# Designs tried in a protein design chat: VHH binders against Protein farnesyltransferase/geranylgeranyltransferase type-1 subunit alpha (RAM2). Part 14

Target 1, 316 residues: Protein farnesyltransferase/geranylgeranyltransferase type-1 subunit alpha (RAM2), of Saccharomyces cerevisiae (p29703)
Amino acid sequence: MEEYDYSDVKPLPIETDLQDELCRIMYTEDYKRLMGLARALISLNELSPRALQLTAEIIDVAPAFYTIWNYRFNIVRHMMSESEDTVLYLNKELDWLDEVTLNNPKNYQIWSYRQSLLKLHPSPSFKRELPILKLMIDDDSKNYHVWSYRKWCCLFFSDFQHELAYASDLIETDIYNNSAWTHRMFYWVNAKDVISKVELADELQFIMDKIQLVPQNISPWTYLRGFQELFHDRLQWDSKVVDFATTFIGDVLSLPIGSPEDLPEIESSYALEFLAYHWGADPCTRDNAVKAYSLLAIKYDPIRKNLWHHKINNLN
Key: E = the ipSAE of ESMFold2; O = the ipSAE of OpenDDE; V2 = 0.75 times the mean of E and O plus 0.25 times the DockQ between their complexes.

## First folded at step 1 (VHH)

Design e16 (framework vhh_7pa5_2)
Fold by ESMFold2-Fast, scan of step 1:
Structure e16 (fold): chain B 316 residues (1-316), chain A 123 residues (1-123)
Amino acid sequence: as target 1 above (316 residues)
Amino acid sequence: QVQLVESGGGMVQPGGSLRLSCAASGFTFSNYAMSWVRRAPGKGPEWVSTISGSGGSTSYADSVKGRFTISRDNAKNTLYLQMNSLKPEDTALYYCARTYDSEGFYELPSDYWGQGTQVTVSS
């Protein structure tokens, strides 16, 4: 990083009340100076190399300062238009941003700025984005900003080729990672206009295998329901899937609804909810849905009993 | 760029065996179902077999079921067709295909086909 001369610029002081005055006294002398210089250069609309360097110094200590990101973007747009090699200029800016991003994974302005740079770039590359996405997810596999940015990249580049494998890898790493399951659904919704019978069978097998590993995990059950609804009419749900779900609830559908102490334990309350939802779609199986929701209210998920009663009342 | 290269064809006596291979490049192989399709002299193309991206699901045309086995090695980006108990009616040019749709007898799954490899079954 270079140090620039600011002797021709008068820093603009902050007007403040008593509360802010006490906070201002706590600022380091350097930070106070940098902020004063930034306000002065912004007021002058100065789009210069020293202004660009100043924004970098401020972002290093205050990355959540929204105004400085807008100012930097204006400087970059101006410098880019004056550059003999726009691609090289923007690639250097992305190189700088990579380090800032890795140091500030939960800063929403950084991801927004990155999108703006890719939109400005004459030949943006999704391949360039993949290493930083991997590093950030390896650090925090549930970071919503990183997942949102990856989805944006897939849509921006119209490229989904790695996404199913990537979701699978993260589910293998943590089967409870709802962000990975959500991303897998994003793939099916956006990457496929049609699904082959082989792809359908493969995906159902993947889901069933993951459910079998942890039957009381809500994520794959929610995903299974969404997947069935995406590619099948509700009344045309695959009997194989319904039969599979039934293996997790024992014989509770054949037993009278008694006191909760008289009912057996089941392997998955989510399986029972899944079946109740399926049966609730068809008037011919309404009684099965009512029984399943009643069992959830009485024994298997009594904390949400008001939800189950509401679902019963809304059946056809 | 998507590329599929078939190999392993040749002449064989009835009752003999051949193993076909298809080397894939230019895409994430494990994300796609793959199929074998054949074209006999004077006939249209006929679907032979399909395998899912993971290799967990396979399907076969009635004419080859029990005799042919489709498999894949995702680490090597290679698709295989093991052909046993070959009959004269198996004589055809065999194509490797990346597929989005279909496993049925007359449904042709393909968004890209290779060059083909000739299989001739005769005495």
Scores: ipSAE 0.000, ipTM 0.086, lowest interface PAE 24.2, mean pLDDT 82

Design e17 (framework vhh_7pa5_2)
Fold by ESMFold2-Fast, scan of step 1:
Parts: structure tokens; sequence; C-alpha cells
Structure e17 (fold): chain B 316 residues (1-316), chain A 126 residues (1-126)
């Protein structure tokens, strides 16, 4: 609410001609003034309340200006060190940042700055981060920056306890949400040094149930392959996975390769791709892989026929 | 204490049908995959069928595929095996088995199951 005076500071003019033939951008006088003041205060290394407000004004109009975020961070570090209550000071800065983040959800600098603030905070709280993460995901459930920041928080706080349930909830809301499936994989890669037999069986059940609901959904098939690769030492469940996958392709592997008109429809082309990949890893089943890729090229995914031919050639 | 109690066995003629039941107690039934395993006289145990914890996935030995149907009722803590088109070769003592891990017939080892029931006798004869 406080207005600051800059009358003792002369704005530094733009030294480089930022307007070129490619950009053709005309700067407003207000923008020129703000940038000039920022350059002057940065040159003086001024770490003051008026400098903090100036950075907020510039971030409002130019949030991608990397230098201003570094300058604001330096000001915050200085002012925090002089504060009687560093927790209160940093919480107020996070409150300000919450509003900026909601207005600019796809700005990399904002999420990077948020990480820097949590590292600076003497008692950072993952619980404090959850409401903004929820709001941002509710607004755009596939926002890469929000998912990346949530993963960073899990690693920073060494807390994964709610992530499997959270991924399940998002998949239940939208079974096609690849970001939620990717986050579920992040949990298995990072949260567990060892997986119990019960956890393995329950996760396999979850995957298969979701595939049965929508067999032509690529996300759970990609996830199943990744999960199988992560736990490949547990060969006992591989044959069940193969048996399960074959229920979606009928008897197509027993039929001669003919014209597309002579081949039946199958419940999932992704099941066939999954089986081709699995068989392609073993020389004893290479012929099955070749046939499966050939069927994908001829009928079940002809748009990607060059990819399937490439995969066959790599098996030779 | 984990307890598995099988029932529903008996004598039946070739081509007949039987429905086996397994009452489970002493563990959270809905959290575990369950299997049926049989032992013919003078033979080792043979895996018959497995059902996932939710019942969403099932697997069968080639010898019974198309004839047997495994199912479960998690509310009643009960596992079932519907056996149709029975053959003399199906004559065996049938066991309900609790496993912590998913298995198929080709990878099945008797030691893979921590707990077995007492068994129920199925005899297919004229």
Amino acid sequence: as target 1 above (316 residues)
Amino acid sequence: QVQLVESGGGMVQPGGSLRLSCAASGFTFSSYAMSWVRRAPGKGPEWVSTISSSGGYTSYADSVKGRFTISRDNAKNTLYLQMNSLKPEDTALYYCAKGDEWYTGSLYEPSAFDYWGQGTQVTVSS
C-alpha cells in the first residue's frame, strides 16, 4: 500500500537497441522508466524496501526478466537477515509469490524463485505448498511446471506419503491424464528402495484394472511397460502380464499376414505394441515381435508404419 | 492365524460340473491374490488358477482354460472355482492358496504360497 519516491534516482537509458527488425517492439514510456530505475538500483546494489517494490512492479509487466528475480532474491535475503522474525518475513514473501504464481502458472522463473525461498526458509512446510499445488492442478491438470514443482517438493522434503493416493485420485478424475501416470511412476522410482510382494501385486492390479476400463488408452500401457522394466527381476508376473495383454489382440498372431480387409479388429493396438516390445527383447521370441510389428504397420497403426519397419530392422 | 477352508468337492461323472468354495480368515482377504492348486494321486501340486485382489484379473492353466472360472466375493471373504466339463484327469485334491505375489502356471513353484488350506477332494469317474 505504501508509495515510494524515486526522485533521487535517474533512470539509466537502454544502452542496447532492443528494437530490431525481427522484434519491431515499441516500448511504453512507463516501461522504459521502470527498466531504467531497475538498472540504476542494480548498478548501485541497493537492497531497500523501495527496490523490493520496484522489482514487484517490473515482475508484473516482465515476469520473464531473469535479472529482476535475482535482484529481488538478493533484496529478500538482506531484509530477512535484518528481520526480527525471519519466518514471518518469508511467509509474507511466499504469500506475495502465491498471487504472482496464480497469474503466471507457466513462468519458469516463478517456480525457480519459489524453490529458492523454501531453501532459505528456516522451517519450510510441504503442507503450506499443497493448497497452491491443488489450485493450479484444478485449473490445469497437465501443467508441466506444477507437476515438476510437486516432484521437487517431494524430493526436497523427502516426503512421498500422499503421492500414490494423489496420483490415483487424478487418474480417477481423468484416466487419460498422462501427467498423473508419470507422477505415479515418479513415486515408484524415488519413494521406494525396495518394493514388497503385496505392493507389487496391488500396483499390477491397479494398472490392469485401468487398462480394462479403456484398453485403447496409451497412458497405462506406457506405464505398465515402465513398471515392468523397473521391476524386471520379478519375472513371475511377466507371464501374467503377457497373458493379460494377449486378451486384447484376439488370435491375430495365429492368422496369416494378409490384406487389412482379411484381419480382424483388435481391442487394443497398444497391447500389440507392448507384446512386440516384450518379445523383441528375447531372441527366442523375435519372430513373434516381427509379426506383431508387421501387423501394426499393415493394419493396426499404419500411420507409424516407418517406425514399425525401423523396429523390425533393429531386431535383425 | 491364517485359515483357509475348502468345500464343494465330491464325485461327479465326466462332463459334469462342481463349484468349489474357500472360506478365508485371519488376514485382509481383499488385499491378496488367491489361487487354486490341485494335487492328483502320486503327482506333485499343479497350479490351476489365480485371481487378483480386486477380482479384475484372472489367469488359468492351459489344461483348464475355457472350462473353469475363478471368482471371489471380498465382502464374504470367499474364493470360488466353477468347474465345468469335468474330465477324469481333473481328479485331485483341490487347495485354496494365499500368495503375496502374482504367479502363472509356467512359473509356479509350490513354495511360492505361504499358506494352503486342508483341501477338498474332486473325483471324476463313471
Scores: ipSAE 0.000, ipTM 0.105, lowest interface PAE 20.6, mean pLDDT 81

Design e18 (framework vhh_7pa5_2)
Fold by ESMFold2-Fast, scan of step 1:
Structure e18 (fold): chain B 316 residues (1-316), chain A 125 residues (1-125)
Amino acid sequence: as target 1 above (316 residues)
Amino acid sequence: QVQLVESGGGMVQPGGSLRLSCAASGFTFDDYAMSWVRRAPGKGPEWVSTISGSGGSTSYADSVKGRFTISRDNAKNTLYLQMNSLKPEDTALYYCARSYTFYSGSRYLSGFDYWGQGTQVTVSS
């Protein structure tokens, strides 16, 4: 790439206000010049190759500057319309963006801009997005922006064919990865209007198997509750699931509420919370819900005792 | 089954040139970025260069910038590395790797999922 001349443009100075004063000593003279040039070109509505290059230089040092991404998008739209090969032009822009994205994995504006480019592209490809998504999840398996963008791609392309297997693989790698469990739920919510009996049984077995491996893992319990709510109303909850959850709390519901020292340990406080929620939905089992929440407040999750008291007060 | 087969290595004198090739099969070649990674005797692997799936973007390790050129022919499912002005320190086993993106330094963990068997490059008298 060549460097452009800006001798015909006077940078617009940053006016002194509280934000500018607080950051003034951290601004380099080059940064001030680049920002001044950007303001000048934006005010002129200049959509040129030198303006495109300037936005790249600014993004390199200030990728969170919202205005520069909007300006770059306007330049790209204009230059694309003048291009003999729109697909090649936008593919080159995506190639540039790949490098910027890898350097700034938690930058909101980059993922937003990527979405805008795919919407603009005449033949966008989900396949092109998959390698960068995999690389970034491999680097940080809980990166909110990467997971959110993958979900957006699935909806944009109406393509969910690999998502259940992908979520399963990430859960197998790290059973505590709540992002993978959340993505698995996203699949069921968005990819399926109806669920077959076989799919339902297989998914419940998958969940129960994972809970059995680590009963004190919150993620599959939260997922199980959500999955039950999605495909069964509260009155239709599978008795097999309720019976399974009961195996993790021993006989605590049959024992009198005593001092914490007199109550036995249980395999999962999340099982007790799951059952309390289930029983709390039906006036006929309200007493079971009250006892379960009381046990959570007294022994099994006392740090959140105010939450459990609040839950009791809001029961039917 | 993904296969990557390197060729074009050999012995060359300092200042000479070699062109490495990598024949790829078992996947849609233009959907993936491709990289060259080398392992010198007694040292760990060193990333050399990466090219995007479209061929529109390339990146190079500082040690090879200006001397090496990475390219690809998506019609032939082939990756290339043109090596000019070779130095004794370029002596290494060169691997073709299917990658997401890899670049110099330790900024990101590399995402290489398949490697070839490697081709030996020796720069000496």
Scores: ipSAE 0.000, ipTM 0.125, lowest interface PAE 21.8, mean pLDDT 82

Design e19 (framework vhh_7pa5_2)
Fold by ESMFold2-Fast, scan of step 1:
Structure e19 (fold): chain B 316 residues (1-316), chain A 127 residues (1-127)
Amino acid sequence: as target 1 above (316 residues)
Amino acid sequence: QVQLVESGGGMVQPGGSLRLSCAASGFTFSSYAMSWVRRAPGKGPEWVSTISGSGGSTSYADSVKGRFTISRDNAKNTLYLQMNSLKPEDTALYYCAKDSPTWEEYFSSLTGHFDYWGQGTQVTVSS
């Protein structure tokens, strides 16, 4: 150890239930020593500079170790309270965390810890978070943790002004990016208390245009159903949406239910699922829903046939 | 291509135990919460248990709490359900579900926001 001495602390033995994780991360004698020291310092509830350094060393080799992140947070909270400059102290911690995050983009604990630091910070800044979010999304545009953290930031800072355009840009880059579609919906749910009919109509057109480009893309169909449910009372365009969805299933509902080989191909099984859901809500169209779910079970989505049979049973 | 393959079901007497497995492929397993959902004949699907992507957080339906344990092995892309003290009412087809904690969870009108990928595995508890 270069900076800190641990000669007054005896490492505690590593528990056997941790052996699987140790094997996966290339187990070393140094790591055994670090883990033993961490267990000892945690047992003593030591909140010191050497303990902070030790947590950083362990995070470098075992970033998924939940206990060490909790311990580091307790140390940081204690040291921050005794700091002459709390803002500078927390900004240095965020600078350290930026590097850790870039090296571990799919680590749940890192993003959780970042949230905790921003809550602790006297003057947190969304602008400070944007470069790291951009770098991480540019590297992996479907990183669930990064998208979840961006949503949390929007809510924490009450700032949504650029999110619709951002989601549109990511969808333009990759129309299959479900994370971008999810973020777009997050905007509509959270960004505005008052939404105009023109905004809703423009959004419906955006959805339909993207479905038309790739009809067998699940993301915009799931988005359309949710958007319709969220704004059903204001849209009053059920017939327009149903007519649009019907263009992707041909005349399959007018054909007898035969063997799968006798049924035509359709442009979208998701359109059929969307229509089945819609028709299932109205007693006058319940027979259409039953037929649509049956067709999904028999030909268009047989992998989930038990789900479709369940949907049929629930229509009674 | 996302795939979930369930196994481990079978016949067992009341008070017995079974361990279900779900082999996952086609996605980053550790990034998604995973769930077990069951369906008894003539009944709707019942959510059983969920585990977070890291394995650090678990939740259970009241009907199975204290008897069932959900776990995962992210290195093997496998989800498990350890079922102890089995009762006749546990008889059902059990499905492994990839959780989709997306914008759909903002809409309470959806009957579950899980992706079901497979035929399920049958568990029958009888004398």
Scores: ipSAE 0.000, ipTM 0.126, lowest interface PAE 19.1, mean pLDDT 80

## First folded at step 2 (VHH; framework vhh_7sr4_2)

Design f01 (from b01 with S27R; at its last look DockQ between E and O 0.78; V2 from the best seeds 0.00; counts 0 for: pae E 4.3 > 2, unsure alone 59.7 < 65)
Fold by ESMFold2, look of step 2:
Structure f01 (fold): chain B 316 residues (1-316), chain A 123 residues (1-123)
Amino acid sequence: as target 1 above (316 residues)
Amino acid sequence: EVKLVESGGGLVQPGGSLRLSCAASGRIFSIYAMGWYRQTPGKQRDLVADITSGGSTKYGDSVKGRFTISRDNTKNTVYLQMNSLKPEDTAVYYCARDLTYYYDSSGYEFDYWGQGTQVTVSS
């Protein structure tokens, strides 16, 4: 059905107070008609093909209106239950949603709706989700909502087999992509049954190689700390990672703490922070931690000096 | 609804050329890999050519150098240029939307197929 007859429906007009007058320029005659019809059909609880089409038209002009998304879901759930092929019906809805996604790349209601469709789907497929996910991440590799949806898919399908390689590819493309590093950690947090010493050693080498390429990149340093904390009981790398991190700070710990102008440049302030955290956990190395935090406060990260002073105070 | 419509099949002499077209609905075409597959009666469908969303191509061994797959995302169309046709190329040619390029699996997975177009090479 292309065109529907609504002559039997009395539209419910949009009521606007004075505080909403700045939004009035967004209201076209067509928008008011569509919303009036939608409010009427919602009040009637009409779950019909014309109601479905009406929600599509409203989403096209007002994609952030969550009430219409909820109404559309109710229509789809009802109509699929009457369909002879529920898989085909829901796959068609997902294809429609892909089109909406292309037109509205920053809209986050799409992803919540998509989750609801997959939960309803009798035979959902992670493979079918991957093309739109790839497009959206290629378009904006830091889109939080798309990454959250991909993580949800991995958990929903219990399928993580591609995620380490995918994170590696994105890090190779942009080593600063914190979303890719965070997703890589998500993989390790959820890896079950098979984590070998070889896999852990290979991961440490991967981290160290990426730090070596760009030592002043916060993402792999934060990742390294998280990785070691996650596998604390299984890692015997402590001396190795401390020696590695030390190579990025030169001799600053052997120098007196004077004015910032007297201190040398270092390759990574994040290496210094990593070492300070490490040394602060052991009373035998507390003095090194205090000095490292002091250097961060004075020169290498003074914007966060209050944090570093707080860290020092907690060591006493 | 995604619909794939093949055209351009027909009868051609050995050594001749044909150009197949597959028109797809919607803008979503541009994000999917697409392929041409062929089937003779009583056999499984075999890969002829496949093209990723980014334009990377793959060909069956028997058609390499003779067939060229391409796509025009503005027209939502994938093409198969078939040159130097042989009687063994006689088959029904199907356009398909391909999901396989997002996995490491060796198997192909497709969610939509066209109805097919007959290509006959005979003298």
Scores: ipSAE 0.282, ipTM 0.702, lowest interface PAE 4.3, mean pLDDT 85
Fold by OpenDDE, look of step 2:
Structure f01 (fold): chain B 316 residues (1-316), chain A 123 residues (1-123)
Amino acid sequence: as target 1 above (316 residues)
Amino acid sequence: EVKLVESGGGLVQPGGSLRLSCAASGRIFSIYAMGWYRQTPGKQRDLVADITSGGSTKYGDSVKGRFTISRDNTKNTVYLQMNSLKPEDTAVYYCARDLTYYYDSSGYEFDYWGQGTQVTVSS
């Protein structure tokens, strides 16, 4: 770490802002000095290597300050413009950012900053981003910021070719990984116009296979519904899909609605919900939907009984 | 800046063994796949072996069963144990940070590589 001289800079006092409460816990003399220096340099509009280093030091102790990230970006942008090799310069910055990311897994500013760097990069690479993305998701599969950034990358690079396989891998590891299912849907939303009939069939088979493994997993049922809605009219769902869902509820729809104790167990309440949703779209099958929602309310998902009653009341 | 430095190359007889090492600078070694490549004059660089951060490995067909890639993240070092060396293994061996491991592309992409170390297998 290079040592820089700041003797020519008078630190400014820390101003009160919305981050004061967070900052107060870190208000050491050293921190005050660093922040004071940063404010001074910002006021001077200094975009220099020492300014860059200062931002790194501040980020190490207070990574949540948007102002410092913004300042760093301005420094990097300026320094890049003076560099003989802008690609190398930004790649070094990305390397630094990788380290920072590892130490700050829940920081939002990091990903925003990373987006900004990629936009600035003369030759950005999606491949360069994949290792850190994979690592962060593996560490926390529910990290919304990382997922958002990955999706952003796909759109930014117009590159979706690896996302299906990636989602598959995650689902194989954890079939309950709802983020992976959601991401898989993201892929189809963006690939909708180029998908073949064969691919559609394959995907449907994939969904069915996963549902069969764990019928009482909400994620694949939600996904199936979304998938069907994406490619088909609600009234025109394939009988194959309906038949498939029906296999998980047995003959419960043929039985009278009585006490919960008199009703049989079913393999999936989500199957019943799925069918209810489908049948509710057609006046000819609406009675089935009503019965299905009633069954959900009375036995198979009574926690959401109010929702089911609401759905019944809103059947048009 | 990430720097890669190879070592361990040399002259060996057919059937002999060598162990190559690649030392990487920086703190982010552990999150990237590392690979060994080899190149002879006038030919393309070929993948010899690749290893992910988690230890998953890939090998070129010609070296499977003879070469073993490993890594020590605490030392930021990747190794290539080369056994049963053949004359056709003669090449300059390069260490590289591999960005292609997670892609099903036929091409290899790496952003950092070493200067290479010469391996010569000759009687």
Scores: ipSAE 0.603, ipTM 0.848, lowest interface PAE 1.0, mean pLDDT 92
ESMFold2 (binder alone), look of step 2: mean pLDDT 74; pTM 0.744

Design f02 (from b01 with S27R T100S Y102T; at its last look DockQ between E and O 0.75; V2 from the best seeds 0.00; counts 0 for: pae E 3.9 > 2, unsure alone 59.3 < 65)
Fold by OpenDDE, look of step 2:
Structure f02 (fold): chain B 316 residues (1-316), chain A 123 residues (1-123)
Amino acid sequence: as target 1 above (316 residues)
Amino acid sequence: EVKLVESGGGLVQPGGSLRLSCAASGRIFSIYAMGWYRQTPGKQRDLVADITSGGSTKYGDSVKGRFTISRDNTKNTVYLQMNSLKPEDTAVYYCARDLSYTYDSSGYEFDYWGQGTQVTVSS
């Protein structure tokens, strides 16, 4: 790392506010110096290589300080404009950012900054982003910021070609990964107008297969419902889907509602919920919905009994 | 900036073996796929072998069974063991960071290349 001279710069005192409280715990003399220098350079509107290096040093010790990220962006933007190869310059910045990301997995400023860089990039590449995205999601599958950024990339590049395979891989690894299911839905929402009948059928088979593996997993049932709603009228769901869901509840709807102990076990309460939702849309099948919700309330999902009663009361 | 440096090339007789190495700079080597490519003068650069971050490998048809790609993430190095070398394997071999190996069927994309190392197979 290149060392720069700051002898011509008088450090400014650190201004403390509520936003900087987290940084206060790290107020070493060195940190105070660095921050003081940064404030001074910002006040001077210095956009230089030494300023850039200074931001890196500060980010290394205080990655949550959003002002430094903004300052770095301004420096990068300026330096890029003076570069003979802007693509190379920004790629180097992205390389640096990858390393920073690895060291700061919970930092959300990184993703905002990354978006800004991609917008600035003369020839941005989605493929360049995929490795770091994968790594971060693998580390934390519920990282909202990373998922948001990935979705942003898809939209920014108008490129969704990686997303089904990616979601599939995640689901294969963890079938309960709700974020993966949600992301898969994101794909279909954006691909709705270009999907073929064959692809629709394939996806339905995919969903059914995954449900069969773990019938009492809420994620694929929620996904199935969303998928059906996305492509079909609620009143006109394919009998195949209804029949499929029915296989998980047996003949419970033909039995009288008695005490919970007298009712048989079913393979999936979510199947019952799914069917209730479908039947509730049609006055001709509404009685089935009422019975299904009642069964959910008394035996198969009593924790949410109030919800089921509410559903019944709102069918008409 | 990521730097890739190949080594291990040279002159060998048919049936001989060579082991190429590619050392990568930086701290994020382990998250990227790496590949070996080869090129002869006047021809296109062809894939020899590729390895994902997870260790999955892919080989060109002409080198399957003879070449083995591997990586050591602790050393930021990718290797190409070349056995049973043939005259037709003569080329400049390049190391590259592969951005497209994972989740991609639309072709290969690379962002960094080594300078290349000459491999000559001749009696």
Scores: ipSAE 0.603, ipTM 0.838, lowest interface PAE 1.0, mean pLDDT 92
Fold by ESMFold2, look of step 2:
Structure f02 (fold): chain B 316 residues (1-316), chain A 123 residues (1-123)
Amino acid sequence: as target 1 above (316 residues)
Amino acid sequence: EVKLVESGGGLVQPGGSLRLSCAASGRIFSIYAMGWYRQTPGKQRDLVADITSGGSTKYGDSVKGRFTISRDNTKNTVYLQMNSLKPEDTAVYYCARDLSYTYDSSGYEFDYWGQGTQVTVSS
């Protein structure tokens, strides 16, 4: 690492009137010195190698402060404009950012800064992003910020070619991974205008196969409703899905509603909810919807009973 | 700054062995696949061996059974153990960081190459 001399710089005082900083960890004298130097260099508009190194030191100890990330971006933009190889310069910055990411896996400012670097980059590469994205999602499959960045990359590069298979792999590993199901829907929302009927039918079968494996998993039922709504004019609604969902509730609709103790167990309360939604859309089947919502309120999802009563009232 | 430096090349007799090393900078070494390629004068670079971040390996047809790729993440180093060397193995050997191996082998992309190390096999 380079060692720089800051003896010519008069550090500026740190403002402490923010309530959040007063309620947080007291900062060390080293942190105060680094921030004081950075504020002074910012006020001088110094965009230099020593200023760049200073931002790296501050990010290492306090990666949450937007002002330091913004200052670093300004330095990088200036120094790259003086570089003979802009692509190499920005790729080195992305490599540095990978190192910061390994040390700070939960920090979301990293991904915002990364977007800014890619927008500045004269020849950005989605393939170059994939190793760090895979590592971060493998580490925490529910990290919203990493998933948001991956979605942003797909849109930025207009490249979705690997995303269906990736979502499939994650669902095979953990069928309850709602982030993977949500990303799979993101793929279909952004797919090319011309998608074959075979591809849509295969996806419907995929959803039903995953429901069959774990019928009381909310993620594929929510996904199924969204998928049908997205492709209503390209994939005809058919009785196959309704017949399939019915297998998870047994004969509960043929029974008197009575006491919850007298009602049988069912394989999926989400199947019952899906059928209620389906039947409620058609006046000829609305009595079935009312009964299904009543059963949800009484036994199969009583925590949300006020929702089910609201649904019933909207049908009448 | 990512830098790949090959070493271990030289002159050997047919049937001999050499061990090539590729030292990589930075802690991000462990998240990338790494490859060895070779180039003879007047020809294109050919795959010798590739190793994923997880340790899975692939080899070119002409070196299977004779060469072994390995990695040591503690030393940030990729190795190519070359046994039973033949005159046809004479080439410049390059180490490369392999981006295309992670998800799409049909679209190869390498972002860093070493400067190469000469291997000469002759009597």
Scores: ipSAE 0.288, ipTM 0.698, lowest interface PAE 3.9, mean pLDDT 85
ESMFold2 (binder alone), look of step 2: mean pLDDT 74; pTM 0.732

